# Ledger of designs, part 3: VH-VL binders against o04291r164to392

Target 1, 229 residues: o04291r164to392
Amino acid sequence: DANNPAGLLSIAEEALAEFLSKATGTAVDWVQMIGMKPGPDSIGIVAISRNCSGIAARACGLVSLEPMKVAEILKDRPSWLRDCRSVDTLSVIPAGNGGTIELIYTQMYAPTTLAAARDFWTLRYSTCLEDGSYVVCERSLTSATGGPTGPPSSNFVRAEMKPSGFLIRPCDGGGSILHIVDHVDLDAWSVPEVMRPLYESSKILAQKMTVAALRHVRQIAQETSGEVQ

## First folded at step 14 (VH-VL)

Design P02
Fold by ESMFold2, look of step 15:
Structure P02 (fold): chain C 229 residues (1-229), chain A 121 residues (1-121), chain B 110 residues (1-110)
Amino acid sequence: as target 1 above (229 residues)
Amino acid sequence: QITLKESGPTLVKPTQTLTLTCSFSGFSLSYPGMGVGWIRQPPGKALEWLALIDWDDDKYYSTSLKTRLTISKDTSKNQVVLTMTNMDPVDTATYYCARIYSDYYDWFDPWGQGTTVTVSS
Amino acid sequence: ELVLTQPPSVSAAPGQKVTISCSGSSSNIGNNYVSWYQQLPGTAPKLLIYDNNKRPSGIPDRFSGSKSGTSATLGITGLQTGDEADYYCGTWDYSLDAVVFGGGTELTVL
């Protein structure tokens, strides 16, 4: 449908509100992920969903990089997400409030030969909040949400990303506190029953995406002179 | 139809090592999200969890018994093996294996029929 | 000292309702979901409730579960003589890195 900036901004702001309620609140019934205990050597706090639509994972941790550098790294999904084949930004739309809306087509590799790979058609919204935090949130565009239709999905199953993303808060002593939410519906019913846990397990989602992202940023911070201003 | 069956000795002398095998069908530990746990029940007493192993080879053991327990799997044979060292008469119990969903490890379904192990001289 | 506490016994007449409590802590019931098991005499335990309040296929809707804070409850309505059994709650304890079960509750149908 049309690239109406006001309509897309409305979708973006609703996605932001829902993302924040997941990242810092209890919009998802979060449970601690087994094997991820808080402690001096942990990467952060990791939780996974119970009884929600789709599957979700959340992480929160400290990184010794400034917020904009963290955002730059994480927006480049192929650099850290092993199963990500490509991320194509097909449209960039100014939001009229200093933020940016991107329309993105993402292709993933399949974790099994028994099911087709997934792809995503999403709106990604980047903006700075009044408290100085930087946010990158993302959600699928569907007929229910409105917005333009995406590229055809010839050899892929179109999956859904529910409001997800990164909240990056600057720390007074330098560095950032990073909140990550991944929330997806991978269309598990289109997959043979024996393989469905690959597509319905929030623990597997956390391991492959949420924890991987946090670990990647922390590794870059430690391997570079990632000083903060 | 998912089934599990426990096998091993029914009589063990004190200080000996007990080895129990859980043979199962209808699922595989090659499948993501699957696991097997061991639970015992002394006569007239409550259930006591012993150990679990999941498809990803993560292992967890009862805190009080972990120095005596070893769990392993043979995915190609659909078997999980529990070994418990230095058996004592207090370890007399019915031993069950059961399937778990590995994300949360908080419920078991189905259970095997159990095998009763008596420890006496 | 049991990690999860259940009453040792409970009784009610046929056709009535009964509830069985399971009390834990923030490291187990407070941070995870609860399962319930029925053990008929001489048999293996059978799953009745998972995820606090969900029934596996084949379990009648007269069995129900709920959770509040660090406590969980199994409810049984329309009691039948075939419901005489031991009932156990179970969950994961994040402090112990272990599955924990309650001490069991013996249900008698009067």
Scores: ipSAE 0.300, ipTM 0.721, lowest interface PAE 3.7, mean pLDDT 89
Fold by OpenDDE, look of step 15:
Structure P02 (fold): chain C 229 residues (1-229), chain A 121 residues (1-121), chain B 110 residues (1-110)
Amino acid sequence: as target 1 above (229 residues)
Amino acid sequence: QITLKESGPTLVKPTQTLTLTCSFSGFSLSYPGMGVGWIRQPPGKALEWLALIDWDDDKYYSTSLKTRLTISKDTSKNQVVLTMTNMDPVDTATYYCARIYSDYYDWFDPWGQGTTVTVSS
Amino acid sequence: ELVLTQPPSVSAAPGQKVTISCSGSSSNIGNNYVSWYQQLPGTAPKLLIYDNNKRPSGIPDRFSGSKSGTSATLGITGLQTGDEADYYCGTWDYSLDAVVFGGGTELTVL
């Protein structure tokens, strides 16, 4: 519901602040992911969280694309997220500061047949920061946040997206530094005990989502460079 | 109840290959987050980590012993096997297998009771 | 050779408090959680502390753990004769891609 733009903007700004504190700060207890060493052959620095609500992963890497292009690529989740079933943008609201607020409904495939698939009702906020960085942050809208309610979920379990997103900073000489944060609560308690690790592992989140995003955008960057040569 | 038990030869000749089997119950390496590691302890000495394998078939080895170690799992049998080549008397130790349940591989719980392996001519 | 450093031995009388230090670096303790193990004479190690300061079920609250920077500390209050054992700290080292243990500390109850 776009009837309360001011309210949505407030939620967006709060999401942005929290996201940034995760992306480059220590709002979440980040620990380097095992087997993901930084180096010339590495896709980037990958970290996962402990002692947070839900599960969380963070990645940072260089991409030889401009920030806006990176954002466009990553916003198209179905193109790179295998478990993404569908993404529907129900509303697009211009923010007074030049940013854009989107209300989005996302359906995911279940990682196991023993559990119901998860869906998300989220607010996505895209904006340019004063330093030239481009940010796309996203969080769930719930009754607690005071935002509009999403579509009913008949066959899905509504999961929660904590402030997540992409921070894309331009680099001198071209390209971008990309920071990715994925922070979700998949309601693991609704899953059979033997399958809960699938829903409680930040490592799995990092592999399936965070690293997948980074690899995808890097692949696109390489393909683009190859076409130019 | 989670249990692990080490089995294999207790006496090995120098240059021979040691094969140890860890049989476990109460958990499965088909479950995400599960792993099994091997740790040895020479008599009167400190613990030394050797290798680990997890549910995702990721394998890690001690750097100093990497060329001599191979770890594998049989999920259907709830077993993890460790092979160590070119055994030497300095490899005489009690060998433990233990469960590791962490995205960070930072702790082992529980431990097997260990099996003592003596390398001697 | 050892990546984590512990004092070789500590001692105290029953009822007293002892602390065991574990010193590492940024590639291990500085960037991961520390676990502690108790090894009674002639037995396998037992997990005592995980995630720097958490106790597994069955471990009494007189055992505590803490971490600061690149060092960790195990605290034992109300020392009992049954606490006489070797204690090891452990964690993951990201530089080595390996689990690392301390050299162990022998605790003697006087």
Scores: ipSAE 0.500, ipTM 0.807, lowest interface PAE 1.4, mean pLDDT 93

Design P04
Fold by OpenDDE, look of step 15:
Structure P04 (fold): chain C 229 residues (1-229), chain A 121 residues (1-121), chain B 110 residues (1-110)
Amino acid sequence: as target 1 above (229 residues)
Amino acid sequence: QITLKESGPTLVKPTQTLTLTCSFSGFSLSYPGMGVGWIRQPPGKALEWLALIDWDDDKYYSTSLKTRLTISKDTSKNQVVLTMTNMDPVDTATYYCARIYSDYMDWFDPWGQGTTVTVSS
Amino acid sequence: ELVLTQPPSVSAAPGQKVTISCSGSSSNIGKNYVSWYQQLPGTAPKLLIYDNNKRPSGIPDRFSGSKSGTSATLGITGLQTGDEADYYCGTWDYSLDAVVFGGGTELTVL
């Protein structure tokens, strides 16, 4: 219930904890994605999941922007996520600790005409950590979580977002270290067998979402730097 | 049932180019996660990976043989072609193609039966 | 140039247990999963173990795999005469950006 801030905060805190364990820990079995080598010319370190529920990807890279700016850019998913059809923020709730909880409905385009498009009903929690890092984590709200129900949509299949998000750590001298985790269950079993690989590939997730986010924010950073010169 | 079969010349002269074709069935390189790799084995020697190509048309080559290798796919024909230039007697081996069903490119299953290529003048 | 190191040969009597080691580095086994292949004489390799310890369909539970650090181990219990073959470990090496195999281990059943 949107009228239960304490309940939503509890969900948010759990999401945060789990997200952090994925972003910098081994809560997910991460394996470096093939072809994505770290180096000066690389976009960053990209890993994909093994032996987890759904599909997951992780990326880490440097961005020449402060944490809040990075967060602002990445929160605007339609600007960088091609498959994002729409994002609707239904509620904005102050968490009482300086953080913000948002209830968000997201519609995605289907990767194939042979399957229904996916939508998400999620809680997004934005907060600053004690070390100065800024975190934006997000997870699906379901009946099991005890949160409010989202809008019904007959034309979409409700997918699940596991705790995902951005960890943005300030760097000495300016800029940020950005950690991105995308962890979703797209309900691959609901699509024709021949198309399931499109819904169960962590590599695809990494390419279309995780790396896309990192590239976008880096591009913005470069443009900003160029404007200053 | 997934099957792979190697085809091409069994005898090549030194300095010539070897062209091998892997014809497969039971899977498609249009599907994410799918790939085909080439591995060779000289008589009485260990397996040596040569190259692989995946559904996303990403190509990888052995570092030592990279300049001599080219891999390509024809998804419509369910074929993968490997070319190796400047063949030498040391390249005499059984050449296998195998499926990769992993985003991690860490295992091959199944394997073709292999084709023996002899390089001799 | 072998990136993964295996013992060249192992032997045991029928019914016994054997282990085959595969030693790598932080750029391969340390970062990715290991697969094992069985190659019977005169035949193509066959996937035996993938993802360190998983068996494909049709592979009996006598075969097991494990990984620790930068090394992997293949275990074979209840050794049978039909197990006489060459065994190879394999994985991806991130420094070479390549698939790498071990040198192979010849298993003899005494």
Scores: ipSAE 0.621, ipTM 0.853, lowest interface PAE 1.2, mean pLDDT 93
Fold by ESMFold2, look of step 15:
Structure P04 (fold): chain C 229 residues (1-229), chain A 121 residues (1-121), chain B 110 residues (1-110)
Amino acid sequence: as target 1 above (229 residues)
Amino acid sequence: QITLKESGPTLVKPTQTLTLTCSFSGFSLSYPGMGVGWIRQPPGKALEWLALIDWDDDKYYSTSLKTRLTISKDTSKNQVVLTMTNMDPVDTATYYCARIYSDYMDWFDPWGQGTTVTVSS
Amino acid sequence: ELVLTQPPSVSAAPGQKVTISCSGSSSNIGKNYVSWYQQLPGTAPKLLIYDNNKRPSGIPDRFSGSKSGTSATLGITGLQTGDEADYYCGTWDYSLDAVVFGGGTELTVL
């Protein structure tokens, strides 16, 4: 059965393990993004990769908000992702270990009129780790992974999200360390050669998604800290 | 279907400023992730990278030549211009422009045919 | 040519295999992807290998690349007389904030 909770939890736990190995490990051959050196005013550390399946970006930075608030903000993808057209949560399933599994259909705007917009059919898994960290990870559901079939992609090219998400670690004295990984395959070879950089550039992915998310959370944190009643 | 072509003077005198233009087709610097770089090769010698400019107008220069080089782009004309001041006979070389995917600044494809510049004695 | 070292020449008979090394440091090959270029006599360089080990369309699989630590290697099997060329490695150096090329290796097919 495609709706088998044990099967969905297995997919979720594998996605979590793969995400963590990317966020804090070497599962992806990360390269520091050129032109964004660390410093006291920097947004954080940003890395990219092309020597992997698809394209990937990672960011790590400090945020003056508690982990649960950061997760709440980032799960609301349309609020910070400019190219996000819609997010539909079709199912919400308790994981049996205190976590939550969501089945999500996401549509994106196209950056050019010369290629079709992309959509995603994903499993998103949220859970709290033993050390008080909060994790939200996500991956596409395909015939290879198992799980329910998603909505038809009549007007879109179905893209693939590899295990991605955010890991939010509490800091001593308040605030959080936020790790973000975005790893996608946008089917770049389905577009004309002149347009392919829009679909296979890890720098563009980082700028539009990974860095944008971190910047958004940091801006909210600063407004909360300095706000007059 | 991407092509690049270098143009400019083939002979300059010592101390003069060299200006080279790279004209390209099949891609645009309006598109994110694209860049153009300049590489030279003295006769019988190795490749030497000079400069690059990307779609986002970030510019990078050879450490040893930075004070002599300026790179700029005209996106509407599909052109990149390299200026090199205070030319010397050791700067005699074939000058190439090439497309780069700017994310990693690590590979060039395709290359122009090159233009040979001689600095008179 | 700064920071990347290649042997100045290599040679082998038709049909044989050669390898060309490119030795760098932790600020370049150790941190970034490596590319390789072929320059046939009288022509502009051509990309052979990118991202350490990937081939552009039209490059046969007898050309291969690898990277280990701060060193990269170009392998060529089934040598042909048309492979006589200069070969260059290239990458980004984070200490210099610059593209760096090796000094080149002249391949002779005897």
Scores: ipSAE 0.138, ipTM 0.648, lowest interface PAE 5.1, mean pLDDT 87

## First folded at step 15 (VH-VL)

Design Q01
Fold by OpenDDE, look of step 15:
Order: structure tokens, then C-alpha cells, then sequence
Structure Q01 (fold): chain C 229 residues (1-229), chain A 121 residues (1-121), chain B 110 residues (1-110)
């Protein structure tokens, strides 16, 4: 219930903990994405999961923007996520610790005409950590979670977002280290067999979402720097 | 049922270019996660990976043979072609093509039966 | 060149257990999953184990795989004469940016 801030905060904190364990830990069995070697000209370090529920991708890279700016940019999914149809924030709740909880409904385009589009009902938690890092983590609200029920999804298949998000650490000298985790279950079983690879590929997730986010924020950073010159 | 079959010349002269074709059925390189790799095996020796191409048209080559190898796919024909230039008798081997799960699942399954290529004057 | 190291040969009597080791480095086995292949005499290789310890359909449970650190091991229990073959380990090497195979192990059933 949106009227239970304590309950939502509990969910948010759990999501945060799990997200962090994925972002910098081994809560997920990460394997480096082949062909994406770290280097000065590389987009960053990209990894995908081989043995998790659903599909998952992780990326880490440098961005020449402050953490809050990075967060603002990445929170606007429709601006960089091509398959994002719409994002509706249904509620905004102060967490009482300086953080913010948002209840969000997201609609995605289907990658194929042979399958129904997916939607998400999620809790997004934004907060600053003690070390100055800024975190935006997000997870689906389900009956099992004990959170409020989302809008009906006629013509959509409700997908699940596992704890995902952005960890943005400030760097000495300016800029940020950005950690991105995307972990979703797109219910591939509801899709024709021939098309399931589109829903079961962590590589595709990495390309379309995780790396796309990183590229977008870097592009914005470059444009910002160019404008100053 | 997934099958792969290698075809091409079985005899090549030194310095000539070898062109091998892998024809496959039961899967498509238009499907995400799919790929085809080439592996060779000289008589009585170990397997040696040569190259692979995946559904996203990403190509990888053996470092030692990279300058001599070109891999391409024709998705509409379910074919992958490997060319190897400047052939030498040391390149005599059985050449296999095999399906790979290219979502960074690095195993080959299934394999073609292989084609033996002899490089001789 | 061979990046993964296997013993050149192993042997055991029928019904016994054998193990085949595959030693790599932090750039290959240490970072990725290992696969194993069986090659019967005069035939193409066949996938035996993938993802360190998973068996494809049709592979009996007497075949097993494990990984620890930068090494992998293939286990075969209840050895049969039909198991006489060459066995290869394989994985991706991130330093070489290439698929790498072991040198192969010849298994003889005594």
C-alpha cells in the first residue's frame, strides 16, 4: 500500500542491498562479455550472467559528470532506451533519510510482432550513500513483495524486474564511476519457441539496455564538455 | 534436428586460397545467440580453433592465422564461408564447422563430420 | 598453440573411475566456463560437458565435470570399452580473444 511508507522503505532497502551485491559483488555469476575489452577507447567493462533467474547484464565505466547529473540522465529511460514506450510515475514518497521512493509503471515495445509487449510495475529507490555515492535501484512489486498493486495490464505481459539500477561513485578530480545492473525476467515461456532467444539473451539485454545507457550518458557528457569549449 | 556439413576442395596447392562452406539446417543465424565456428585438426594432432561468426555478424579469428582468414555468413542460405589464404602443407587437416551458442556460451554442438583438406604440389 | 594443458593419456580397467585434468590460467578457465568434448576414433568431436558441469541430452550421468580456480576436471565412472577416445577441454581465452582447446587426452580402457 502506497500509504505504508515503512513497508515501502523496507522493500527499498532490501532492493538496495541486493542491487549492490550484484553491482560490485558476485551475487550473480558474471562472465565478461566477449569482444569488449577494457581500454582507453572502450565503453567500459561489460559482463553478463549465464546462470540466473531471467537475464542479467552489468556494466562499469567512467563518466565525466557528477553523480546527480548521471542519475537524472539515466532516470529518463525514454530518452535513451529505444524499446521504452512509456514511463509513468504514479507516486513519489520521501523515504525519510533523504532518499526518494517512486512507484513506476513502464511499458516496453515488443521486439517482435509475434509476442505481446512487456510492462513493469516497479519501486525505484534513489538515495545517497555515506561515501558520497548515489544509487538508483529498482525492482518489481508483486503480491509476494507485499507492495501496492500496479495498474491492470491489458495487452501486456507483466515482466519482472529483479533488483537493478545504477551505482554512481564520485571520482577524485571530477566525474563518476558508473555501475549499471540490469536484471529482468521477461517471461520467455509465453513467447513462441523460435523467438525465445530474444527474451533469454543476456547479450541482447546488455546491448539494448545496459550499454545503451552507458553510451548515452557518455554522449551527454561529451556534448556538455563541447559546449563549454 | 540440427546438422552441419562442410564442403570445398579436398586438395589445394601451396600458396592457393582455400574456400570452405558450412551448410547447416535446424537453426538459423538470424536467431539471437546462434553462431558457427571453424575448427581444424591435423592428422594425429589436437583441435585448433580458426574462426567464428555469430548472429550479430561479430567475427573472431585465431590470432596466429588472423591475416589469412576471412569468415562470412549468408543467413538466407544457411551457409558460413571460411577462406584461408596462402595455404601450406602444414595446413593439411580435417576442417570442421560447428554450431556455437554465441551468447558467450562457449561450447560447440553439434559438429559437422569434417572435411579433409590436403595441401600438396 | 595450446593454451590449456591436459595429460596426454590416461588408462583404467572397465568399471573403474578416471579423471582428466585441464589446466588453464586466469585469462581463460579462471574467467569462463569450460566445455569437454569426446572424440571417438575416426569421428568428429562430440560435446560431453558444458558450463563446467552440465551434460547435454543423451550424455550419461557417469560423465561429470568440475571447475576450481584455473583448472577443470572431467570424471568418468563405470568405465566402458566404448569410452576409448580422445577428450578435449575448451573455453574462451580473454587475453587471446579466442576459443582455446586443450591438447587432448587419450583414454585407454585396459
Amino acid sequence: as target 1 above (229 residues)
Amino acid sequence: QITLKESGPTLVKPTQTLTLTCSFSGFSLSYPGMGVGWIRQPPGKALEWLALIDWDDDKYYSTSLKTRLTISKDTSKNQVVLTMTNMDPVDTATYYCARIYSDYYDWFDPWGQGTTVTVSS
Amino acid sequence: ELVLTQPPSVSAAPGQKVTISCSGSSSNIGKNYVSWYQQLPGTAPKLLIYDNNKRPSGIPDRFSGSKSGTSATLGITGLQTGDEADYYCGTWDYSLDAVVFGGGTELTVL
Scores: ipSAE 0.682, ipTM 0.874, lowest interface PAE 1.0, mean pLDDT 94
Fold by ESMFold2, look of step 15:
Structure Q01 (fold): chain C 229 residues (1-229), chain A 121 residues (1-121), chain B 110 residues (1-110)
Amino acid sequence: as target 1 above (229 residues)
Amino acid sequence: QITLKESGPTLVKPTQTLTLTCSFSGFSLSYPGMGVGWIRQPPGKALEWLALIDWDDDKYYSTSLKTRLTISKDTSKNQVVLTMTNMDPVDTATYYCARIYSDYYDWFDPWGQGTTVTVSS
Amino acid sequence: ELVLTQPPSVSAAPGQKVTISCSGSSSNIGKNYVSWYQQLPGTAPKLLIYDNNKRPSGIPDRFSGSKSGTSATLGITGLQTGDEADYYCGTWDYSLDAVVFGGGTELTVL
């Protein structure tokens, strides 16, 4: 059964493990992103992928909000991802350990009229770790991963999200350390050659998703003066 | 297929300002992912990178020469312009422009044929 | 001021193999990938190797590249007299925010 909770939890735990190996390790060949200079307005450390399947970006930064609040903000993808057209949560499955599994259909606006917009069919797994950290990780469900078949991709090109997400660690003095990984395959082959960099550049991915997410949550923290303990 | 060509004066006097134009075809800086860099080579000497500009107008300059260099682009003309002030005989070199991909700036392909600039008093 | 160090010259007989080293630092080769260029006499440089070990279309497989730590190596097998040229390594340096090239290596086929 494709909708079997034990099978979905297995996919979720594998996605979590793979996400963590990218966020805190060397599962992706990370290279420092050029143009992210240190300074008082620096949001953190940003890296982009070389020579991997698809494209990837990673960021790590400090946020003066508690982990639960950061997770809440970032799970609301339309509020910070400008190209997000719609997000439909089709299933919510308790994991039995306090975590949750969501089956999500996301549609994106296209950045150009020369190519079809992308959509995603994903499993999102949220859980709280013993040290008070929150993890929200996500990956596409495909024939290779198993799990239920998603909605038909009419008028869209089905893109693949490889294990991606947010690791949000509490700080002793309040606030959080936020680790972000975005790893996608946007099917760059399906676009005209002149536009392919929009779909195969790790720097553009970082600018549009990874850095945007970190900036959004930091802006909310500054506007509310919302540090928590 | 992608081509680049350098143009500008071949002879300048010391203290003058050199302006070089890179004209290219087969790609555009109105689209993401592309850039143009300038590299020079004095006679019998090694390659020396000077500057680059990419599609989103990020600019980088050689550390030792940055106070003398300005790079700009005219996307509608498919041109990149390099200006180098206060020329000196040691700046005599062949000047190349070359295409880059913008994420990593660590390789150039293709290169223009180069233009030789002599600085003579 | 040369950030990447190459031997000034190497030589070998036709049919033999030669290697050319490129030594850098943790701010350049240690953090980024290396490219290699061939410059035949009187011509513009031509890309031979990118991303440490990948060849552009049209470059024969007797040219190879590798990287270990803060050093990179260009290998050329089956040397031909037409390989006499200057060879340069290049990469990005994150401390300088600049492209850096090696000093070049003159290959002589004896």
Scores: ipSAE 0.499, ipTM 0.789, lowest interface PAE 2.2, mean pLDDT 89
Fold by OpenDDE, look of step 17:
Structure Q01 (fold): chain C 229 residues (1-229), chain A 121 residues (1-121), chain B 110 residues (1-110)
Amino acid sequence: as target 1 above (229 residues)
Amino acid sequence: QITLKESGPTLVKPTQTLTLTCSFSGFSLSYPGMGVGWIRQPPGKALEWLALIDWDDDKYYSTSLKTRLTISKDTSKNQVVLTMTNMDPVDTATYYCARIYSDYYDWFDPWGQGTTVTVSS
Amino acid sequence: ELVLTQPPSVSAAPGQKVTISCSGSSSNIGKNYVSWYQQLPGTAPKLLIYDNNKRPSGIPDRFSGSKSGTSATLGITGLQTGDEADYYCGTWDYSLDAVVFGGGTELTVL
């Protein structure tokens, strides 16, 4: 049974483990993104990787919001991800450990009119860790991973999301430390060579997705703080 | 096929400004990840990086030569221009432009054939 | 002056293996990928290795690169007379915000 909760949980746990190894570890060969220097006015620490399958970006920054609020904001991709066309939650499954598994279908806009847009069929796992951190990790479901596979779409090219997500750690003084990892394979080889830079640049991924997420949540935090004052 | 070609004066007098143009084909600086750098090599000496410009119009310069260097791009013409002021005989070198296709600016490929610039009275 | 340090020269007989070291620091090799360039006499440099250990198309597998800590190494096996050239390592230095090259290594095939 493709929808076996135990099976999905196993996939979720594997995704979580891999995500965490990327978020705070060296499972991916992270290199500091040039042009984004850390400092008091910086958005955070941004790193990218070229030595991985697909493209990957990581960001870490402080956010003056509680972990759950950060999670809620970031889960709403269409609100901050410009290239996100739609997000459909097909299923919501309790993981039995306080976590939640979601089957999600995501459509993206194409970066160019000359190539088909990409879509994702993913499992998203949300859970609280023992240290009080909140994690939302997500990965594509394929025949190789197990679990239900989504139907193909004639208008989209199915891209693969490697274990990605965000780790939100509460801070003692309030707010959160936010770790974001975006790791995707957009199937760059399926587009004309001249356009491949749009699909194989981790820097672009960092700018359009990873940093965008961090900026958005910080903006919301500022607005919230301003409203309280 | 990607090609780069350096052009400009091959002889410059001391204190004058050198203007070099890198004309390239096979890629565009309008596409992400693309950049062009300038590297020089005095006769019998090592490679020395001068400057680079990328598709985001980010510019970087050698620290020691920063005050003398200006790099710019004309995406529509597929050209990058480097100016170097107050030329001195010590600046005599072969000047290369090369493509960067890296998010990390860690490599250049391909390189132009280079243009030899002699600074002499 | 030079941020990356290479031996000035190396030599070996045809068919042998040679290694060229490139020593940097935590602000360059320690943080970024290393590239290697071959410069034949009278020619422009050619990319030999990028991303520490990747070969561009057309570069034979007898050329290899590795990185450990703040140092990188270029390996050449099956040395050929045509390999006689200058070799340069390069990377980005985050402290200087600059591309940096090594001083170059002259490889002589005996």
Scores: ipSAE 0.597, ipTM 0.850, lowest interface PAE 1.3, mean pLDDT 94
Fold by ESMFold2, look of step 17:
Structure Q01 (fold): chain C 229 residues (1-229), chain A 121 residues (1-121), chain B 110 residues (1-110)
Amino acid sequence: as target 1 above (229 residues)
Amino acid sequence: QITLKESGPTLVKPTQTLTLTCSFSGFSLSYPGMGVGWIRQPPGKALEWLALIDWDDDKYYSTSLKTRLTISKDTSKNQVVLTMTNMDPVDTATYYCARIYSDYYDWFDPWGQGTTVTVSS
Amino acid sequence: ELVLTQPPSVSAAPGQKVTISCSGSSSNIGKNYVSWYQQLPGTAPKLLIYDNNKRPSGIPDRFSGSKSGTSATLGITGLQTGDEADYYCGTWDYSLDAVVFGGGTELTVL
């Protein structure tokens, strides 16, 4: 049974290990992203990949929200990811230690009419780590990984999400330290040469996805602190 | 086939403003992924980077020359323009434009043939 | 003082190997990839190496690059008279927010 919870948990745990090695380590050759503004209004530290499979971006910043609130906001991708058309959670499976496995189908808008829009079939795993950190990690399910077959990819190019997600560490003074990793292969070679940078640039990925997520959560935090309550 | 060509005055008097145009073909700054930089080389001396501009209109300038330089682009004409104020004889050099990849700005390929600018009264 | 330091000149006989060093800092070579350029007399520079060790199409495998810590090295094997040129290293410096080049190395083939 491809839907066996133990088999899906095995995939989830491997994705978690790979994600953590990127978020807190050097599993990706990270270089500092050029063009991020320094100063008191800086959102955090942003890095982009070089010479890795696919493209990747990483961000780290402080957010004046509790870890579970941050996770809630970021799981709702259509609310902050401009190019996200839809997110369908097709299955929810409880895991040990209060964790959750979700099987998710995501459709994206295309930034150009010259290439087909991308979609994703993924496993998303949410759990609390032993040090009190909360994680939400995600990866594509493919024939190589195992797990259930996803919806057909009619009118879309099936893209690959490599282990990606959010590591949310509680701060002593309240709030959280948020680590974000986005790592994808958008099949850039399926688009005309003039448009390929939209699908193979780590800087564009960072701007559209990784930085956007961090900026969104920080903006919500500011709106909360600016409210009269 | 990507090509770049520099154009502008070859003689400038001290204190005047130099305006150089880089005309290129085989790529466009309307679409993401690329940029153009300017590099100069005084006779018999080393390469000196001046400025760059990318497709997203991000601009960077040499720290020592920042107050004298302005870079801009005309995407519809496939041109990048560099202006340098208050020219001095020390600014006599061959000026090159070159294509860059906009994410990392750490390599240039291809280069234009260069244009020699002499600053003399 | 130059941000990237290269020897001002190197020389070797045809058929030999030569190396050219490029010394930087943690704000440039230590954080970023290095490129190398060949400038033949009277011509514009030409890219030889990008991403520390990769060659563009048309560059022979006699040219190689490497990076260790804050230093980079260009290697040329099977030296030919046509390799006589100036060689420059380049990268991005994060403290200056600028492209930086080395001072150049004049290669003489004796």
Scores: ipSAE 0.547, ipTM 0.806, lowest interface PAE 1.9, mean pLDDT 89

